# Designs tried in a protein design chat: VHH binders against Protein KTI12 homolog (KTI12). Part 27

Target 1, 302 residues: Protein KTI12 homolog (KTI12), of Arabidopsis thaliana (Mouse-ear cress) (q9lmh0)
Amino acid sequence: MALVVICGQPCSGKSIAAVTLAETLKESETKQSVRIIDEASFHLDRNQNYANMPAEKNLRGKLRSDVDRSVSTGEIVIVDSLNSIKGYRYELWCIARAAGIRYCVVYCDVDEAHCRQWNKERSDRGEDGYDDGIFEDLVRRFEKPERRNRWDSPLFELYPSREVIDKSSPVILEAVTYLTKTVDSKTQDVRILQPSIATQAARFSEANSLYELDRATQEIINAIVEQQSLGAAISRVTLGNELPPIEICRPIGLPELRRLRRTFVKLMGQSSLSGPPLPTDADSAKRRFVDYLNREFGGNNA
Below, E stands for the ipSAE of ESMFold2; O stands for the ipSAE of OpenDDE; V2 stands for 0.75 times the mean of E and O plus 0.25 times the DockQ between their complexes.

## First folded at step 11 (VHH)

Design w1 (from u1 with G54S S55G; framework vhh_gefurulimab; at its last look DockQ between E and O 0.23; V2 from the best seeds 0.00; counts 0 for: pae E 4.4 > 2)
Fold by OpenDDE, look of step 11:
Structure w1 (fold): chain B 302 residues (1-302), chain A 121 residues (1-121)
Amino acid sequence: as target 1 above (302 residues)
Amino acid sequence: EVQLVESGGGLVKPGGSLRLSCAASGFTFSDYGAYWFRQAPGKEREFVSAISSSGYTTYADSVKGRFTISRDNAKNSLYLQMNSLRAEDTAVYYCAKDSEHSDSWYDFDYWGQGTLVTVSS
């Protein structure tokens, strides 16, 4: 079982790559069961999916959810989408890690000029092309995968503008080899992602560290709201699980709490891309969030 | 109109220091988390540092101990003090505003145009 993330600029040949890879895998000696998760399954056109940030977010959420459900099936799952956001690829990597499966990225490396041309050609043919504004925005926001990143590795690079992508493509074959290679004690080149100890115990509840972070922080927010509702003027919110209390010098409204939570999650998420991994257990996440809140409220600057 | 304008970039020798500034207009920067990102040529954009509204700070491992993020609320500005600069710090540096409405941890409402930092002997 494995998760394959297809990545590329709009109109960079990602779908061809995905289908080619899937077919090659199915025809391989291992006869792997393969599932492609793509945007077409949602019955929305490209311009609808990327019309605005909410729409795009919704699409990413749907894809991610489907991936999360699919990685436990024992199949090779191929995510055919732009997957242009570094943070999103990280989320997918977290899912793969939590599932303890093999992971790789297939990047369709095509220059913007070719992509633009291909988009125009699609439009001219009456096919699903991107509107100019949407296309340019997507191109501008594209974050190219890098081999040095754990969530972009291993990276298989295709060049659809330079070569024909088919079952005989060396890179396709390399990817297939990587995905189907039997792992033994001597195998050093295949990375099997290991779930954290915390995720092993609660695989479904702790699909990934980001999810756990969201849940943990939400619980803290709920606790604050609840305790504030019990008394008109509380100066301290007591939490369970040996967590430090939250020092509150004023009543904190729910909108502010939500804002603080969003900021914290963003801070932690972004930091995790360039630093240590996110906490894997709820208590650690809660503690960090409590510390953050105490700082925000003017409490302990530890 | 919301605008972020980076400044302070330039050419510096290894071991040198620079201070980047990000001036915000059209909103109160202190009400939001603020971020520094950088993008080296041919590489993806990467997180550098962040500061919350109250001054809680985070850093990428690669810059920890060398860079300091700060803000001046009176000037509605964000700063990045960069010390002990290395060749690998060469990049366009961007400041970003935290999202007001999005719960996504990788979405930002506004970006600056960037300022180029070149570290070379």
Scores: ipSAE 0.518, ipTM 0.818, lowest interface PAE 1.0, mean pLDDT 87
Fold by ESMFold2, look of step 11:
Structure w1 (fold): chain B 302 residues (1-302), chain A 121 residues (1-121)
Amino acid sequence: as target 1 above (302 residues)
Amino acid sequence: EVQLVESGGGLVKPGGSLRLSCAASGFTFSDYGAYWFRQAPGKEREFVSAISSSGYTTYADSVKGRFTISRDNAKNSLYLQMNSLRAEDTAVYYCAKDSEHSDSWYDFDYWGQGTLVTVSS
């Protein structure tokens, strides 16, 4: 069994890719059972699902829960949604890892202009298109999958604006080959994800906490960069929102900030897997990161 | 080329102590967090301990109070002092470092070859 995450801008041909992949898998010599999990299965209007952040989060939660239930059935599970947030793709990867199954991302790489044209054409035909405001917000917030990230790999890239996506598409066939190969540990042709050390319940709680930690720490990094760009002589970064200030005595570049963030996230993530879980709220995550940064800067700012 | 080389493993009786070392080369060791993992026979590799570039430490609950991680940035070395050893601590111990190219909390691109610790009567 396997988990396939379809990813792409709104109106980039994701559903066609998902159906094409599923049909090609069903016709394969291995007779694999395939299940598509999509937004339509929840009978919610597209524009209602993405109208505001609470609705969007609720949709992602429902999709994630359905994925978690489905990976235990021995089927190939295809998640056909935007899957545009890298933290959310990370959560799906965690589900596959916990289940010890194959994982891949199929990315429909289509430029904004074509996606916008196709959304308008869909609306003009009376089909299920996105309202303009929602469409532009989703396009702006899209986080492209990157092969360097384990939760985006293996990455199978489709170009629906440049080629017809059908059962003969080379990338579809490559994905089918990956998903249907018999495991041979000596050749390393296929990687099966190792289960995490977290239990099923702790897995979901810790994945959510780590997502919030990742997002909260990025917000702090952005604030530091912004305030340093306003003046090189800043000796403290004030974050408001009842957070302690960050005391600095030298300019700190983005590469160093990224390294500090990576170390913090790994320290907290690893510790939480073997002990008490991290709090799930963003304010607590931010406070812990600010305290960490002040400790690191105090040790490195002579 | 990044290299991490573990040493200090061996056979020890329950209740005993060992000190593991990891020699780092090919990168600016003081800029990165450093990590110990272990893998017992038939088990998944699991986290043991981590230390930030400036000395902030974390531990798996199973080793807290018995193991102490430390680093010497001048010598490019990572250490794990293991006290009150138990049979359950028998494993191959690996050192690892942060990836400089991944934002992943779970991604460790560089590993040592491992050093075997056996705790047995």
Scores: ipSAE 0.211, ipTM 0.703, lowest interface PAE 4.4, mean pLDDT 78
ESMFold2 (binder alone), look of step 11: mean pLDDT 81; pTM 0.811

Design w2 (from u1 with S55G; framework vhh_gefurulimab; at its last fold request DockQ between E and O 0.71; V2 from the best seeds 0.00; counts 0 for: pae E 2.3 > 2)
Fold by OpenDDE, fold request of step 13:
Structure w2 (fold): chain B 302 residues (1-302), chain A 121 residues (1-121)
Amino acid sequence: as target 1 above (302 residues)
Amino acid sequence: EVQLVESGGGLVKPGGSLRLSCAASGFTFSDYGAYWFRQAPGKEREFVSAISSGGYTTYADSVKGRFTISRDNAKNSLYLQMNSLRAEDTAVYYCAKDSEHSDSWYDFDYWGQGTLVTVSS
C-alpha cells in the first residue's frame, strides 16, 4: 500500500512516468495492484481544469477525494497530475500518513523551455495541449519539490529531457524498490515511518490536523451563531471544554465568521509548512482559534 | 485594480538589517490577512510570516526572533523588519493577500512582483 505523487511542470512527461512506474510495479515480484488517478479519468479538459482558480480547486478536490477513497484499498495509488502546489502535496502526504501507507514523490524535472516546446508540439499534433496563457501561469506558479520537505520525501527525480524514461530507468527501479520493500522489523533503514504508537498518534494527529482544524473551527463558528441567535445582546460566547469565552462587542455575521475562519486556517496551515506542526487535538485547535477570534474582536489578549 | 508592490530589498552584510515594504492599492489591506513569502534561487517558495487583520502574527521557525511583521493601516502597507540577516535569508521576498475566491489554505489571489534581498559578505 502506497501513495505516489507525480509532480512536474506542464508537459514534463508526468504521464509517461506514471505509466512506466505502474507497469514496472505490476511486473515486480510482488505483482502489486496499481491504480493511476489522473485528470483524464475525470473526463476533464486540461484548459478547463486550469482556466481559473475555482476550476483548479474543483480538480484538486476531485483528485484528493479519489485518493482518499483509494488509499484504503491496498493498492498502490499513483496520482498523475501537476501536483505543483506545495500545500496540496502536503494534503496528500497527510492522507497517506493517516492511512499508514508509504508515500513518495516522483518529480519530472524538465526545464521550462523544453516543456514549452513539448506543449507546442502537442498542440501542433492536435493533442491536448495547454493554451499559452494557462501554460505560462502554471509554469509561474509551479513549486518545485524539495527533499527537505517531509511531504516531498522520499523524492525520486526523473529527467525526461535528458534520458528515456522506461522500465529500466534507474530512478524508476529505485522507486519500485522503495514501494515494494518489505518492512522487516529489524531494518531501521526503511523509514517506513511505522509510527511508534506515539508516532502513530502523532502521525495520525498530524495527518488529520488539517481536518481537525477545519472541524474545530467550524464547531466554534456554529457555537457563536447559535448563541447569538438566543439573545439580542450577547457580549460573550461561552464555550464548553474549558475553553475561554469569546468576547464580542457586536453581533458578528456569518460571512465575517467565515472570513475569519478562512484566514485562521490559512495562517495555521502556512505556518505549519515552515514551523511547528498543527495542533494534534481538537481542543487545542479550538483554543487557538478562540484566541485568534478574541484578538480579532479587540480582546486585550496581547 | 488590486496591486501589491514590494520594496526595500537590496544588498546587506550578514548581521545587517533591512525593512521591506509592501504597498497595497485597490483594496483595504487591513481587512485581510497579509503574508510574506520568499524564494531563494533554485529553491521552493517558503512561508516567512503572516499577520491577520487583528494583528495576530505567525512566523517561520527560520526567522522567528529575527523578523517582525507589521502593518500600517493608514498607509495601506505591510512591513517586514529583518534583523540579524543571514546568507540563507537571500531570496526574492513576496507579499501576498488572502484570497477572496478560494477557501484553500494554500491559495492566494494577489502577489507582488517581489523584492530581492541579498545577504553577502
Scores: ipSAE 0.812, ipTM 0.956, lowest interface PAE 0.5, mean pLDDT 89
Fold by ESMFold2, look of step 11:
Structure w2 (fold): chain B 302 residues (1-302), chain A 121 residues (1-121)
Amino acid sequence: as target 1 above (302 residues)
Amino acid sequence: EVQLVESGGGLVKPGGSLRLSCAASGFTFSDYGAYWFRQAPGKEREFVSAISSGGYTTYADSVKGRFTISRDNAKNSLYLQMNSLRAEDTAVYYCAKDSEHSDSWYDFDYWGQGTLVTVSS
């Protein structure tokens, strides 16, 4: 049971890599059940999926939901999409950790010139190439996976522009070995790699941090809206026994609250990729957001 | 049209200082968070620092205590004061704006074209 994230520039050979890996796994001695999750099942063409930020967000959300459902089925799940945003790969990694399964990234490392050439060739054949503007935007925004990042590791690098990717490819075989290996618990000469209760709790806590941040911030927003709608002029919004009140000096509309929430979530999320993980505790997430709002509203303002 | 233009990059010796600027136009700058990222040769783009509309700041661990982010809403400008520079700070630095179409912490609407900072003896 595993989650494999295929990653690469547009038109870098990701689908060939995904199929090759899947077939090699199915033919391995362990006879793996393998499922590829790709963009084809969502009934939009490639250019519609990446035409704008709302469309791209919708695609990522649907792929993530399919992954989340599929990791509980006992199959090896291969996600065949661009997977170019490191924050999104981090979320996929969190899903795998919450499910207690193996995770890896297979990166199709192809230079932009070859990718551009292959995209043009697809379009010339009447196939599903990217429009030039969309292609260049995707290339510009690509965030290369790196072994030092825990959500990009283990990293299996393929070079489709330098060699044919097939079942004999050493990196494919290396990935298959990683995905199918079993620790022999009967010998004392090998380290036992069984998850402990503490290890499993840590996996779930990391996934829970992203969920708790989203939930906590929305709950606070809802409470502010509700208290302002009660019809009295207020200078304080009270939120509960263990949370400080929010000091406000003017009515705050929902659009402004949504912008403040978006900024906070981005600040915390980006910081966590470059430092310690997000807090895992719901109360801590709420307290941090309340403190943030009070500073944004001026806190000590007259 | 939304536009972000970085400036202030250059060559500086280890231990030196440099101040980056980002001029924002085409949107109400004071309503949005603003962000610095960097990309070293051969590496992925990484977060450096962020500042909220009201001045709340965060920093990547690698730059805490050395870099200071600030903003001047009247001038629609974002700044990064970089002190005690190291060779590892060599990168193209980009400013970025929040996405208004996504609640995801990793989505940004607009990026600048970048300014190069080189830290070398």
Scores: ipSAE 0.513, ipTM 0.851, lowest interface PAE 1.7, mean pLDDT 81
ESMFold2 (binder alone), look of step 11: mean pLDDT 80; pTM 0.808
OpenDDE, look of step 11: ipSAE 0.749; ipTM 0.943
ESMFold2, look of step 12: ipSAE 0.374; ipTM 0.739
ESMFold2 (binder alone), look of step 12: mean pLDDT 80; pTM 0.809
OpenDDE, look of step 12: ipSAE 0.718; ipTM 0.939
ESMFold2, fold request of step 13: ipSAE 0.337, 0.396, 0.422; ipTM 0.756, 0.794, 0.804
ESMFold2 (binder alone), fold request of step 13: mean pLDDT 80, 80, 80; pTM 0.805, 0.802, 0.802
OpenDDE, fold request of step 13: ipSAE 0.806, 0.800; ipTM 0.957, 0.954

Design w3 (framework vhh_8h63_2; at its last look DockQ between E and O 0.45; V2 from the best seeds 0.00; counts 0 for: pae E 3.6 > 2, unsure alone 63.6 < 65)
Fold by ESMFold2, look of step 11:
Structure w3 (fold): chain B 302 residues (1-302), chain A 121 residues (1-121)
Amino acid sequence: as target 1 above (302 residues)
Amino acid sequence: ELQLVESGGGLVQAGGSLTVSCAASGFTFSDYGMYWSRQAPGKERELVAGISSGSYTTYADTVKGRFTISRDNAKNTLYLQMNSLKPEDTAMYYCAKDSEHSDSWYDFDYWGQGTQVTVSG
C-alpha cells in the first residue's frame, strides 16, 4: 500500500507519468492494485477549477477527501494533480502517515517555456488547456518539492521535456522498486536516499513540532469553549498544567477562536518550512499560544 | 467582491526606504490576520511579515529590524514600511488575507496582484 503524489507545473506531463507508473506497477507480480485520483474525476473544466482561490481550494479539498477515503482500500493511490503547494503536500503526507503506508513524490521537472508551449498546443487542439492568465498565476505560485522536507521524500524526479517517459525509464523503475519493497524494507529502511542521521533527527523534530503546534492549539481552544459553556460571567479561563490563565473580558465564540488559531499557526508555521525551527514540545507550544491569545483578547476588546 | 489591491512599489536606491500598502474590501478586515509576501524572479514566494487581528506582528529573519508591518482597521489598509533596503529585497510584493473557511493551515484565502519593488545598488 502506498500514496504517490505527482507534482509539477501545469502541462508538465504529470498524467503521462501517472499512467506510466500505474501500468508499470500493475505489471509487477504484486497483487496490489493501483488507483489514480485526478481532476477529471470531478468533471469540472480546468479553468473553472483554477478561476479563483475559492474554486482552487474547493478542488484541493475534494481531492484530499478522495485520497483520505482511498488510502484504506489496500490499493496504491496515485494523486495526479498540480500538487504545487508545499503545505498541501504536507497534508497528503499526514494522511499517509496516519494510515501507516509508504509515501513518495514524483516530480515532473519541466521548464516554464516547454510547459507554456504544451499548454498552447493543448488549447489549439481544443483540449483542457489553461487560459493564459490562469497559467501564468499557477506558474508563479508553484513551490518545487525539496528532498530536505520529509513530506517531499522520497523524491523521484522526471524530465519529460528531455526524455520520453515510459516503462523502461530508470526513475520509474526506482519508484516501482521503492513502492513494492518486501517486508525487509519495513525493518531496515536505510537503502533509500536518506539524509544523514543528524539531518534526519532535525527533520523529524520539525515535522513533530508542526504536529504538536496544531494539536496543542486545538486543545486550548476546546478548553476555552468548554469553560465558557459552564459559566455566563467569565473573566478568566484556567487551563492547568502550569499554564498561565487566559483573561477574557467578553464571551468568545468558536468561529473567532478558530480564526485566532489559524492566524497563530500561519504566523508560526510558514517560516518553519523555510526558516527557523518551531517550538519542540507541547508545553512550549501551548504557552506561546496562550500568550498570543491574551494579547489578542486585550486588543480585540479595545 | 473580495479584493486586495497593492500599491506604492517603485524604484529606490539601496539604503533607501519605501512604504507599500494594500487596500482591502469585501470582508470584515479587522477580523483577519494579514500578511506581506514577496517573490523574486526564479524564487519561491516567501512570507516576510504578518500581523494578527490584534496587531501581533512577526517577521522573517531577513527583514526583521528593517521592515515594519502595520494595519489601519478604520481604513481597511495594510502597510509595510521598508527601511535600509538592499538589492536582495527586489521582488513583487503581495498582500494576503488569512483563511475565512479553509481547513488548510498552509493556505491563504486571497492574494493581490502585487506591487513591484526594485532596489538598485
Scores: ipSAE 0.266, ipTM 0.719, lowest interface PAE 3.6, mean pLDDT 78
Fold by OpenDDE, look of step 11:
Structure w3 (fold): chain B 302 residues (1-302), chain A 121 residues (1-121)
Amino acid sequence: as target 1 above (302 residues)
Amino acid sequence: ELQLVESGGGLVQAGGSLTVSCAASGFTFSDYGMYWSRQAPGKERELVAGISSGSYTTYADTVKGRFTISRDNAKNTLYLQMNSLKPEDTAMYYCAKDSEHSDSWYDFDYWGQGTQVTVSG
């Protein structure tokens, strides 16, 4: 069992790579069962899926949910999408880690000029091409995978503009070997992701930390909203659980609270990639968020 | 129309200092968290620093202690003071805005065109 993340610019040959890999795996000596999860399975138009942030988020959510359900089936799961966002690949990696399965990234490395040309050719043929504005936005936001990152490793790089991608492709065969190799006591080159011992305990696993952070912060927001609804002149929000109160010098609207929450979650989430670890329990998360809010509200008074 | 325009990039010697700026328009700047990211050739984009509306700051481990993110809400401008620069800091530096439409921790509404910072060894 394994999770394979396909990554690449729009029109970089990702689907060909995914299908080729899947077929090669099925024909391998191990006769692996393979499932491809892709955008087409949702019967959504490319331009609709990437028309705006809500649509794109929804798509990513659907893909992630399917991946989460599929990684425990014993199959090799291939996620065929852009997977262009570093944080999203991290989330997929977390899912694989939580499931204790093998993980790798297959990157279709194609320069922007070729991708643009291929997109145009698709459009000219009446195929499912990206609108120019959407294409350029996706290209701009693309985050190239790096081998040094655990959520991008191991990294198998294909060059569809330079080589034909087929079952005889050396990189495809290397990926298949990695995915089908029997692990024994002498095997050092295959990474089986394991949940951290610390995360197996009653505390937040890294995989769930962001989710729990989101939940914890939402609870705090709800508490603030509720208490403010009880009286127009609330200067302090009490949360219980030995959490410090939130000092409010003015009524805070829901839109502002949502902005504050988003910023906090973003700052904390980003730190998980390149900084301090996320809170490991709900109370810690709440406490940090409360501290943040108090700072934000206090700073606005300065 | 939302716009972020980075400036201040250039060539600097290792150990030197540089400040890059981001001019924001088309939204209420003071209401949103702002971020600096960078991308070196052949490398992925990485978050460098973030600052909340209330000036709560976070930094990547690679720049902590050397870089300072700040903002002037009256000028709708974001800053990144970079000290003790290293060749590995060479990258295109981008300004980014918090997402209004996504609660995802990795989504941004807009990225500027970037300003190039080159650190010579």
Scores: ipSAE 0.670, ipTM 0.913, lowest interface PAE 0.7, mean pLDDT 88
ESMFold2 (binder alone), look of step 11: mean pLDDT 79; pTM 0.800

Design w4 (from t1 with F27R A34M; framework vhh_gefurulimab; at its last look DockQ between E and O 0.66; V2 from the best seeds 0.00; counts 0 for: pae E 2.3 > 2, unsure alone 62.8 < 65)
Fold by ESMFold2, look of step 11:
Structure w4 (fold): chain B 302 residues (1-302), chain A 121 residues (1-121)
Amino acid sequence: as target 1 above (302 residues)
Amino acid sequence: EVQLVESGGGLVKPGGSLRLSCAASGRTFSDYGMYWFRQAPGKEREFVSAISSGSYTTYADSVKGRFTISRDNAKNSLYLQMNSLRAEDTAVYYCAKDSEYSDSWYDFDYWGQGTLVTVSS
């Protein structure tokens, strides 16, 4: 079982690639069940989905939720959308790793000029093309997958402007081979090993570090709100568990706490894309968030 | 409605310095984290630096110690002081603001149009 992320510029042939891959997989030796998750299942047309940032973010959230739900069903799941944001691809990769399944990216590499031409042709035929403003914005924001990034690997590159993509395409066959390769090959030194607690904990922590950061920071917010409700004179929030106290000079409203938490999570997530991964345990995440809050509250005095 | 306008890019020799600015318009700038990204030709857009609504900062490893992010909430301005510039710093630099519309850490509501920095001898 597996998660396949189709990636490419608007109008780069992604849906053709997704269907071709799905059909080739269904005809393969293992006859693996295959499911395509696409934008059409959400009953909005292309321009509605990308009309503004809230609509686009809602679309990605729905697709991600469907993926998260689907990776436990034993199917090969193909996500047919732009998948143009590297942070979003990283998050999909984390879902696959947490589920212990194979992951790959199939990239439809077509230059902007051809994509623009194909979008115009689609619109001229009265088909589902992007409005010009939306198209140019999506092209501008596209983040190309790179083989050196773990969340973009393995990377299967297609060139729809150079050749027809069909079931005989070498790259399609390479992807099918990867997705259907058995664990019990004769060339592997296979030993039946029982999972250790350390191995399982490390795998879950590594794959869930973003979720753990989100959860840990929310717990701190809840503790702050709870303790502020207990007394008018409380300027020190104690958290126990060897965490430093939070020193506040005034009651902090929930909207401000939510903004502070959101900023922290985003800062840490962005930093992790360009360097070492996030910490793998809740206590480390909490300590960092507490340090951040104390700097923010103390930094207000500078 | 927020608009972000970068300025301060240009041509500079290796070892030189530039100061980038990002002017924000619209509602309260001081409530949100602000970010610098850059994109070199043929490469993915990459994180450079971020600053919280207050004083907490982060930097990509490649620029730490050479670049300094700062903000002036009274002027609704974000800055990036770039010292000891190298050829590999050549890129279009973008400022960005936090997303208000999801819990996602990778979504940004607003991006500037970018300012080109070229480091060449």
Scores: ipSAE 0.436, ipTM 0.800, lowest interface PAE 2.3, mean pLDDT 79
Fold by OpenDDE, look of step 11:
Formats: structure tokens, C-alpha cells, sequence
Structure w4 (fold): chain B 302 residues (1-302), chain A 121 residues (1-121)
């Protein structure tokens, strides 16, 4: 069982890499069952999928959901998409970790000039090319995978502009070896993602921390809304579980609460990529969110 | 449309200090979180710091204790005070604004063009 994340600029040969890898895996001695999850499976046009942020978000959501359902099937799952956003790769890594499966990234490293040329060639052939504006935006927003990142490791790099990607490609074979290698007590190079022992007892695991953070913060928002509904002139929201109260000087509308929650989750998420880990328990998450809210409400009064 | 313009970058010696600014135009960003990112040559873009609409701040471990993020809503400006600069801080620094259209924790609606910070002896 494994999750393979294909990554690359638009028109960088990702689909060829995905198919080649899948075929090579199927022909391997282990005869691994392989599933490719790609954008085409959703019958969406490239330009439609990336037309705007909502569309792109929807696409990412669909892919992620499909991956989440598929990682428990015992198959090697290959995600064939741009996967250009670091945070998104992190989410996929979290899914793999939660599932306790093997994880790797295959990066199609192609320079922008070649990608642009290939995109044009596709368009000239009447194939599904990117519009110029969309293409440039995608190129600009691309976050190259780094080996130092846990969600980008191990990293297998292909160079489709320099070499033919086929079943004999050394990098493909290396990836296949990694994905099919039997893990024994002597195997040190295969990373099996496992939930931390500490997380088994806690509602929060690192892999599910973002999800739990969402849940925890939503619960707080609900509590605020509920208490405000009971009385128009409340100055304090009392929370259970030994949480500090939330000091409010005015009624807070649901749109504002949602905005605050969204910002908090973003702050925590981004910080977790380069800073402290996310809270590992619900109470800690709630407490941090309460502190955040108190600061937000207090700051507006200053 | 919101435009973000970074400034304050330049050449500085190790141990030196710089203050970056990000000026927002078009709309007020007072209700939104603001972020600093950086990208070193040949490296991926990485989170540096963020500040909420209020005073809640977060920092990357690599810059914690050395960098300070702040904002002036009246001036529609974001700042990054960088002290005790190191060679590894060399990068193009970008400011970003919270998304109004996406709930994703990794989406941003607007980015600056970046300002180059070079830390070299």
C-alpha cells in the first residue's frame, strides 16, 4: 500500500510519468494493484478546473476525497495532478500517514520555457491546452517540492525535457523499487508513515490535526452563537472544559466569526509547516483559538 | 483589486537588520490576516510570519526571536522587522493577504512582487 503524489508544472509530462509508473508497477514481481487518480476522471476541462479559485478548490477537494477513500484499499494510489501547492501536498501526506501507508513524490522537473512550448503545441494540435492567463498563473504559483520536507519525501525527480520517460527510466525503476521493497528489520530506507503512539490516545493525531482543528474551532463558534442567542447583551462567553472565557464587548455576527475561524486555521496551518506543530488535543486547540479570539476582540477595542 | 508592494530589501551584513514594508492599495486589509513568505534561490517558498487582523502573530522557527511582524491598518501597511540576519535569510520576501474567496488554509488572494534581501559578508 502506498500513495504516490505526482508533481510538476503544467504540461510537464506528469500524466506520462503516472502511467509509466503504474505500468511498471503492474509488471513488477510483486504485481501490485495500482490506481491512478487524475483530473480526467472527473470529466472536467483543464481551463474550467483552474478558471478561478473556487473551481480549483473544488478540484483539489475532489482529488483529496478520492485519495482518502482509496488509500485504505491496499492499492498503490497515484495522484496525477499539478499538486503544485505545498500545503496540499502536506494534506496528502497527512492522509498517507493516517492510513499508515508508504508515501513518495514523483516530480517532473521541466523548465517553464519547455512547458510553455508544450502547452502551445497541445493547443495547436487541438488538444486540451491551458489558456495563456491560466498557464501563467499556475506557473507563478507553483511550489517546487523539496527533499527536506517530510511531505515531499522521498522525492523522485524526472526530467522529461532531457530524457524519454519509459519503463526503463532509472528514476522510474528506483521509485518502483522503493514502492515494492519488502520492509524488514534491516530496511532503513523505506519510510512507512505511522501515526505516532502518542496520538493513539489523543483525539488529535498529527495526520488529523488540521481536521481536528477545524472541528474544535467550529465547536467554539457554535458555542458563541448559542450563548449570544440567549441574550443580546452578553459581555462574556463561558466555555466548558476549563477553557478561559471569551470576552466580547459587542455581539459578534456569524460572518465575522467564520472569518476569524478561517484566519486562525490558516495561521495555524501555515505556521505548522515551518514552526510549531499543530495542537495534539482538542482542548489545546480550543484554548489557542479562544486566546486568538480574545486578542482579536481586544485588539479591535484598542 | 488589491495590490501589494514590498519594499525595504537590500544588501546587509550578517548580524545586521532590515525592515521590510508591504503597502496595500485598493482595499483595506484591516479585517484580514497578512503573511510574509520568502523564497531562496533554488528553494521553495516558505512561511516566515503572519499577523491576524488583531495582534495575534506566528513565526517560523527559523526566524523566531529575530523577526517581528507588525501592521498599521491606518496606513494599510505590513512590516517585518528583521534583526540578527543570517546568510540563510537571503531570499526574496513576499507579502500575502488572506483569501476572501477560499477557506483553504493554503490559498491567498493577493501576492506582492517581492523584495530581495541579501545577507552577505
Amino acid sequence: as target 1 above (302 residues)
Amino acid sequence: EVQLVESGGGLVKPGGSLRLSCAASGRTFSDYGMYWFRQAPGKEREFVSAISSGSYTTYADSVKGRFTISRDNAKNSLYLQMNSLRAEDTAVYYCAKDSEYSDSWYDFDYWGQGTLVTVSS
Scores: ipSAE 0.757, ipTM 0.948, lowest interface PAE 0.6, mean pLDDT 88
ESMFold2 (binder alone), look of step 11: mean pLDDT 78; pTM 0.782

